# VHH binders against q9p7j3, part 37

Target 1, 174 residues: q9p7j3
Amino acid sequence: MILPLFPETQVHVFVYENVSNCAAIHEQLISQNPIYDYAFLDAATILYKKQVYSAIIRALEDRRDEQMKTKTIHSEVILSLSPKTEISSAFRQFSMTKKSKNIVVVKIDSKLTEEEEFERLDKLVEGNRVEFSDEELQKLIDFKVLKKNYKLDPSTLENPLASILSSIALRGYS

## First folded at step 19 (VHH)

Design ia6
Fold by ESMFold2, look of step 19:
Structure ia6 (fold): chain B 174 residues (1-174), chain A 124 residues (1-124)
Amino acid sequence: as target 1 above (174 residues)
Amino acid sequence: QVQLVESGGGLVQAGGSLRLSCAASGRTFKGYAMGWFRRAPGKEREFVATISWRGSATFYTDSVKGRFTISRDHAKNTVSLQMNSLRPEDTAVYYCAAVPGYAIYNTADEYDYWGQGTRVTVSA
């Protein structure tokens, strides 16, 4: 997919449920294995497609403006999901962990078609691919985690999407 | 009461310029992207331009690239559209709109807040 705001950057997003090898993937990420150069997110923290796309756009905007705070564009996506500037807490809250069961995987600057990227990723992830859609994400979300991560209270529950999306764009400017 | 109010529309000869302004009242739209849409007589509303909260990410529909410039001023809580080299096909009612976060798809349905519009007529 190409996002209009960044027309020269190809992005792919995949969702896997019932992943059995998150611990192995996590070990490879810590080792900085270049084959695993993706953003691996815990699906329990993601309810909306727009949540992921907004974090991607924020990371790309920061890269364009030379304002990135992390070492890679994929780690910058993880930070960009957070409403706060603290890098370590963003990773704790949104990254896939050894105990994760469902994941969202983001590839930025892909030189491959979606099918080609999927073929490569499917060799790394032992799980069942599902559609990247609000319908599938709703099945995987942990609402308690979502509410905590974005501080959703009764005053924002009617429109949690707007609160989440605005906080992603606003991070660091409040 | 939250309102977006456009101004700066009018009649201009082809090749001329106009600057549209959109003032927000009732809130500051922190963390919102802004956009301009237009509706030509007898047609549906179409996307013109969008600008990110920070003002650094912009996107324009092909027919206005190089001629129109979107900008915003956080201190005044306004967004502007500088329209140069105007053509008769730019004749439309122009609408200001706001969306939380970023404009992702450049479709009208992603925007939560809308102005009432300002009319621009470009004559031959």
Scores: ipSAE 0.836, ipTM 0.918, lowest interface PAE 0.7, mean pLDDT 92
Fold by OpenDDE, last read:
Structure ia6 (fold): chain B 174 residues (1-174), chain A 124 residues (1-124)
Amino acid sequence: as target 1 above (174 residues)
Amino acid sequence: QVQLVESGGGLVQAGGSLRLSCAASGRTFKGYAMGWFRRAPGKEREFVATISWRGSATFYTDSVKGRFTISRDHAKNTVSLQMNSLRPEDTAVYYCAAVPGYAIYNTADEYDYWGQGTRVTVSA
């Protein structure tokens, strides 16, 4: 997929449920295995497609402006999901953990088609691919976690999408 | 009352320039991307341009690339559209709109707030 705001950058997003090897993936990420050059997100923290895309755009914008706070574009995506500036907090709140069961995987700067990228990623993830859609994400979300991560209250819950997306954009500016 | 108010429209000859402005009032649009749409006579509303909250990311429809420039002034809470080298096919009512976060798909349904529009007429 090509985001209009960044037409020179191809991105792919995949969703896996019932992943059995998150712990193994996590170890590879810790060891900085280049084969695992993706952003691995806990699906329990993701409610909307636009949430993920907004984080991607934010990260790309940071890169464009030479204002990345993290080392890699994928880590910046993780940070960009957070309304907070603290990197550790963002990773704790949004990144895949050893105990994660459902994950969202983001690839930025892909030179492959979606299908080709999937074939590559599928060798790394032991789980079931599901459609990247609001419907599927809604099945995987932990609303308690979501509310906590974005400090949603009764007022913001009237339009949680707007609240989440604006908070992503405002990180570091509020 | 939340309002987006467009201004700067008018009659201009082909090859001329106009600068549209959109002023937001009634609320802050912090964290909102802003965009411009237009509706030509007998046509559907179409996307023209968008700019991120930060102002560093922009996107234009192909027909206006190189001619139109979208910009933001956070201090004034405004978004502008500089339109150069105007063509008769640019004739339309131009609408300012706001979308939370970023414009992902650049579709009208993404935008939560809309102005009433300002008419731009480009004569041949």
Scores: ipSAE 0.915, ipTM 0.949, lowest interface PAE 0.4, mean pLDDT 96

Design ia8
Fold by OpenDDE, last read:
Order: structure tokens, then C-alpha cells, then sequence
Structure ia8 (fold): chain B 174 residues (1-174), chain A 124 residues (1-124)
């Protein structure tokens, strides 16, 4: 898909549940295998589509402004999910781990159609693809983790979407 | 009380220019993207332009590209819309709006806060 704010950049987002090989994927990421050039997120930390898209846009802004804090656009997406500036914290909080079961996978700068990209990614991920929707994400979310990651309290929980999205935008500016 | 107040509307001849301004009060819109919408007579409200909180990302509807410019002044807590080369079809009530984070879909439903609007009339 094309985000209006960045029409020159094609992005794809995929959601997998019951992934059996997260540990193997994680090892490939550590080894910096180029065929794993995606942002692998723990679905337990993602509640909204707009959360993911906001992180993507934030990362793209950083790149455009030459203010990326991480080495790759995909790592910047992971960082951009976090309200904190610490890269290590962002990765611990939002990145897929060896123990993850459900994941959200983001591809930026794709030259392929969504289906083509899926076919490529499907060779890497052993799990079931589900729709990238708020409904499906809601089934996979760990609210305890979400609340912790964004420091949601009773006041912000009245509108968690606004709180999460604004915090993404404000990272490093608070 | 949270308010978005538009100003700068008026009557202008085709080819003319106007600068709309939207002032926010009652709350900070830090981390919020700001946008402009418009509603022409007898038509539905339509998206015009949006700008990220940081100001690094903007998007315009095709019909205004190259003619309109959206900008923000964080110090004044305002968002502006510079409208050049105005056309009769630009005649509408223009609304300022705010959405948390980034504008993803550029739909009216995405924006949580709205101004009362300022009328722009472009004569032939």
C-alpha cells in the first residue's frame, strides 16, 4: 500500500499467528540475513493498525529528515513504536522475540505487490496469516504489555488510541 | 474548553490568494497532526491538506496541489493554509481539524477535533 504522506514509498504489513519458528527468524535477524529485511514486531504489543502505520510514518519522517537513530528503516520502525528514545528499550518492548507466537511484519520500500511480497515472506514465516485489522490485532494483544509499553493509566485508557499515537509522534520531543 | 478557531476567509476573485489560519486553545495538540477540510455548497466535506506534528510530512488533495500550502507554527499553536491561484471551485467553508499522531487515511472520521469553519468565496 501507499501512505499518502509518503507516496513514493510502498509499504506492506502482514500479521501471522501461531508462528512456530520465531526463534529461527530471530537468529537470522541477528545474523543480518538480507532476505529477512523486514521489521518483525511482537503482535502482543500492537493494538491498532494506526499504531503500526504511525510508527512507519515516524520512521519515514526520520529518514526524510536525516534523523534516523537506527541503522535501517525497519529498525527505525521498531524504535518508532516506542514513546522512549532508547533503542534497546524499544526493541525489548516491541520487537519479535524468540518466544513470540504472533507477529506483525512490516516491509518498507517494497517493489513488489502485496501478494508477491507475501509469497516471499511466507517462505520465511511458519505460521498462519491473518488479516491486518484492528479486529485481528485485538485478538493477539497483551493488554498488560500494552499498558506497560505506553504507560497507560486510567485517564489515558479513556482514549488509548490517541495516547499511543501521540506518544509515537512525540518521541524525543517530550 | 478545547477549541479550534479558523480565520482568514472571505471573498476573493479568481486567481487571488487567501491565507487561512487556525488557532488552537483549551489544550495542547502536541503529537497531533493538523489538517484542513472543506465543504462546498451542496457537497460533502472533503479533505484538503494535512501536516504532521513535526511538520516534516504533508499531503494535499490533488485539486489543490501546487496551489495550497499547509504549515504549522508551534510557538503560536496554529496551522495555516496558504491558498494561491484560487478558483471558483475552491469556494467552500474551510475547517481546521486535529488527529492524534499522523493522518493515515485522511478521512473526516480520523480527526477528533474540529473548528467551526471559515467561509471562502471565490468569484469568477
Amino acid sequence: as target 1 above (174 residues)
Amino acid sequence: QVQLVESGGGLVQAGGSLRLSCAASGRTFKGYAMGWFRRAPGKEREFVATISWRGSATFYTDSVKGRFTISRDHAKNTVSLQMNSLRPEDTAVYYCAATPGYAIYNTAEEYDYWGQGTRVTVSA
Scores: ipSAE 0.915, ipTM 0.948, lowest interface PAE 0.5, mean pLDDT 96
Fold by ESMFold2, fold request of step 21:
Structure ia8 (fold): chain B 174 residues (1-174), chain A 124 residues (1-124)
Amino acid sequence: as target 1 above (174 residues)
Amino acid sequence: QVQLVESGGGLVQAGGSLRLSCAASGRTFKGYAMGWFRRAPGKEREFVATISWRGSATFYTDSVKGRFTISRDHAKNTVSLQMNSLRPEDTAVYYCAATPGYAIYNTAEEYDYWGQGTRVTVSA
């Protein structure tokens, strides 16, 4: 997929359920293995496609403006999901952990078609690919985690999408 | 009571310039992207331009790229569209719109808040 705001950047997003090897993937991420150069997100924190795309766009905007706070564009996506500036908190709250069951995986600056990137990623993830869609994401979300991560109170629960999306764009600027 | 109010429309000769402004009231659109759409006579509403909350990420439909510039001013709570080198085919009602976060697909359905529009007529 090419997002209009960043027409030179190819992006792919994949969703896996019932992942059995998150601990192994996590070790590869810690060791900075370049084969694992993706953003691995815990699907329990993701309810909307727009949530992921907005974080990707925020990371790309920060890269263009030389305002990135983390070492890679993929780690910047993880930070960009957070409404807060604390890097360690963002990774704790949104990143895949050794205990994660379902994940959302983002590739930015891909040189491959979606299916080609999937074939590469599928060698790394032991789980079941599902569609990247609001329908499938709703099955994997933990609403208690979502509400806590974005501090959704009664006034924001009426329109949680707008509150979440605006928080991603606002981080560090309000 | 949220409002987006466009101004700056009018009649202009081909090759001329106009600057549209959109003032927001009843809400500060913090964390919202802003956009301009237009509806030409006998045509469907089409995307013109969008700008991120921070103002640094912009995108333009091909037919206006290089001629139109979108900008925003957070202190005035406004978004503007500078339209240069106007052509008769730019004749339309221009609408200001707002969407939370970023404009992803640049479709009208993506935007939650709309102004009533301002008419721009470009004569030959």
Scores: ipSAE 0.826, ipTM 0.913, lowest interface PAE 0.7, mean pLDDT 92
Fold by OpenDDE, fold request of step 21:
Structure ia8 (fold): chain B 174 residues (1-174), chain A 124 residues (1-124)
Amino acid sequence: as target 1 above (174 residues)
Amino acid sequence: QVQLVESGGGLVQAGGSLRLSCAASGRTFKGYAMGWFRRAPGKEREFVATISWRGSATFYTDSVKGRFTISRDHAKNTVSLQMNSLRPEDTAVYYCAATPGYAIYNTAEEYDYWGQGTRVTVSA
């Protein structure tokens, strides 16, 4: 997929449920295995497709503007999901953990088709691929975590999407 | 009470230029991307251009690339559309719109706030 705002960059997003090897994946990430060059997100923290795409675009803007706060574009995506500037907080809030069961996986700067990328990733993730859609994400979300991560209150819960997306864009600017 | 108000429309000859402006009031649109749409006579509303809140990312529909430029002034809380080399087919009512975060799909449904529109007429 190509986002219109960044036509030179191909991105892919995959959703897995009932993943049995998150701990193993996490260890590979810690060891910085280049085969695992993805952003691995905890699906419990993701409610909307636009949430993920907004984080991707934010990260790409940061890269374009030479203002990345993290070492890699994928880590920047994780940071970009957070309304907070602290990297450690962002990772704690949104990144896949050893205990995660459902994950969202993001690939930036892909040279492959979606299907080809899936074939590669499917060798790394032991779980069931589901559609990347709001409907499927809603089945995996932990609303308590979501409310906490974005400090949603009764007023913002009337339109949580707007609150989430604006906070992503405003990180470090307010 | 939130309003987006467009201005700058008018009659212009083909090859001419216009600069549209959109001013926001009633709320701040911090963290919101801004865009322009247009509706030509007898046609559906179509996407024209969008700009991120930071202003570092823009996207244009193919028919206006190289001719139109979208820009944003945070100090004035405005978004502008510089239209050069205008053509009769650019004749339309132009609408300013705002969407939280970033414009991703470039559809009208993605935008939450809309102006009343300003008419642009390009004569042959």
Scores: ipSAE 0.912, ipTM 0.947, lowest interface PAE 0.5, mean pLDDT 96
Fold by OpenDDE, last read:
Structure ia8 (fold): chain B 174 residues (1-174), chain A 124 residues (1-124)
Amino acid sequence: as target 1 above (174 residues)
Amino acid sequence: QVQLVESGGGLVQAGGSLRLSCAASGRTFKGYAMGWFRRAPGKEREFVATISWRGSATFYTDSVKGRFTISRDHAKNTVSLQMNSLRPEDTAVYYCAATPGYAIYNTAEEYDYWGQGTRVTVSA
């Protein structure tokens, strides 16, 4: 898809549940295998589509402004999910781990259609693809983790979406 | 309490220019994207332009590209819309709006806060 704020950049987002090979994927990421050039997120940390898109836009904005804090656009997406500036913290909070079961996969700068990209990714991920929607994401979320990652309290829990999205935008500015 | 107040509307001849301003009060809207919408007579509200909180990312509806410019002043807590080369079809009530994070879909439903609007009339 194309985000209006960045019309020259095509992005794709995929959601997998019951992934059996997260440990293997993680090892490939550690070894920096180029065919794994995606942002692999733990679905337990994602509640809204707009959360993911906001992180993508933040990362793209950082890139455009030459203010990326990480080496790659995909790692910047992971960082951009976090309200904290520390890269290691962001990865611990939001990145897929060896123990992850459900994941969200983001591709930026894709030259392929969604289906073509899926065909490539499907060779790497052993799991079931589900719809990228708030309805599906809310089935996979760990609210304890979400509350911890964004320091949600009773006041912000009244509108968690606004709190999460504003924190993404404000990272490094507060 | 929380309020967005538009100003700068008025009557202008085709080819003329106007600068709309929106002042926020009651909150800072930190981390919020700001946008402009408009409602022409007999038409539904439509998206015009949006700007990120940081101010480095903007998007415009096709009909205003190259003519309108959205900008943001954090010090004054305002968002502006410079409208050049105005056309009769630009006649509308213009609304300022705010949405948390970034504008993703540019729909009215995405924006949580709205001003009361300022009327712009472009005569032929």
Scores: ipSAE 0.915, ipTM 0.948, lowest interface PAE 0.5, mean pLDDT 96
Fold by OpenDDE, fold request of step 21:
Structure ia8 (fold): chain B 174 residues (1-174), chain A 124 residues (1-124)
Amino acid sequence: as target 1 above (174 residues)
Amino acid sequence: QVQLVESGGGLVQAGGSLRLSCAASGRTFKGYAMGWFRRAPGKEREFVATISWRGSATFYTDSVKGRFTISRDHAKNTVSLQMNSLRPEDTAVYYCAATPGYAIYNTAEEYDYWGQGTRVTVSA
């Protein structure tokens, strides 16, 4: 898909549940295998589609402004999910781990159609693809983790979307 | 009380220019994207333009590209819409709006806060 704010950049987002090989994927990421050039997110930390898209836009905005804090656009997406500036914290809180079971996978600057990209990714991920929707994400979320990651309190929990999205935009500026 | 107040509307001849301004009060809208919508007579409200909180990312509807420019001033807590080369079809009530984070879909439903609107009339 194309995000209106960045029309020259094609983005694809995929959701997998019951992934059996997250540990193997994690090892490939550590070794910086080029065929794993994606942002692998723990689905337990994602509640809204707009959360993912906002992180993508933040990362792209950082790139355009030459303000990236990480080495790659995909790592910047992971950082951009966090309200904190610490890269290590962002990865600990939002990136896929060896113990993850459900994941959200983001591809930036794709030259392929969504279906073609899926065919490539499907060779890497051993799990069940589900729709990228708020409904499906809601089934995979860990609210304890979400509350912790964004420091949600009873007042912000009434409208967690606004709190999450504004914190993404404000990272490093608050 | 949180308010968005539009100003700068009026009557202008085709080919003319107007600068709309939207002033926010009651909150800073930090981390919020700002946008402009319009509703022409007999038509539905439509998206016009949006700008990120940082101000470095913008998007326009096709019909206004190259003619309209959206900008924001954090110090003044305002968002503006410079409208050049105005056409009769630009006649509408223009609304300022705010959405948390970034504008993704550019639909009216996405925006949480709205102004009361300012009327722009472009004569032939």
Scores: ipSAE 0.915, ipTM 0.949, lowest interface PAE 0.5, mean pLDDT 96
Fold by ESMFold2, fold request of step 21:
Structure ia8 (fold): chain B 174 residues (1-174), chain A 124 residues (1-124)
Amino acid sequence: as target 1 above (174 residues)
Amino acid sequence: QVQLVESGGGLVQAGGSLRLSCAASGRTFKGYAMGWFRRAPGKEREFVATISWRGSATFYTDSVKGRFTISRDHAKNTVSLQMNSLRPEDTAVYYCAATPGYAIYNTAEEYDYWGQGTRVTVSA
């Protein structure tokens, strides 16, 4: 996919459910294995496609403006999901963990078609690919985690999408 | 009361310039992207341009690239569209709009808040 705001950057997003090898993937990420150069997110924290795309755009805007806070664009996506500036908190709250069961995987700066990228990713992830859609994400979300991560209260629960998306754009400016 | 109010429309000759402004009141739209759409007579609304909250990321529909420039001023709570080298096919009602976060798809359905519009007429 090409996001209009960044027309020279190819992005792919994949969703896997019932992933059995998150612990093994996590070990490879800690080892900085370049084959695993993706953003691996816990799907329990993601309710909307727009949540992921907004974090991607925020990371790309920060890269273009030389405002990135982390070492890679993929780690920057993880930070960009957070309403707060603390890097370690963002990773604890949004990254895939050893105990995750469902994941969202982001590739930025891909030189491959979606099908080619999927073939490579599918060798790494032991789980079932599902569509990247609001319908599928709603099945995987943990609403208690969502409310905690974005500090949703009665005033924001009427329109949680707007609150979440504005928080992503505002991080560091509120 | 939350309002978006466009101004700066009018009649201009082809090749001329206009600057549209959109003033927001009752809300600062923190963390919102802003956009301009237009509706030509007998046509559906079409996307014209968008600008990120920070003002650094912009996107334009192909027919206006290089001729139109979107900008925003947080202190004045305004968004502007500088329109140069105007053509008769730019004749439309122009609408200011706001969406939380970033504009992703550049569709009208993406935007939650809309102004009433300002008419631009470009004569041959």
Scores: ipSAE 0.818, ipTM 0.909, lowest interface PAE 0.7, mean pLDDT 92

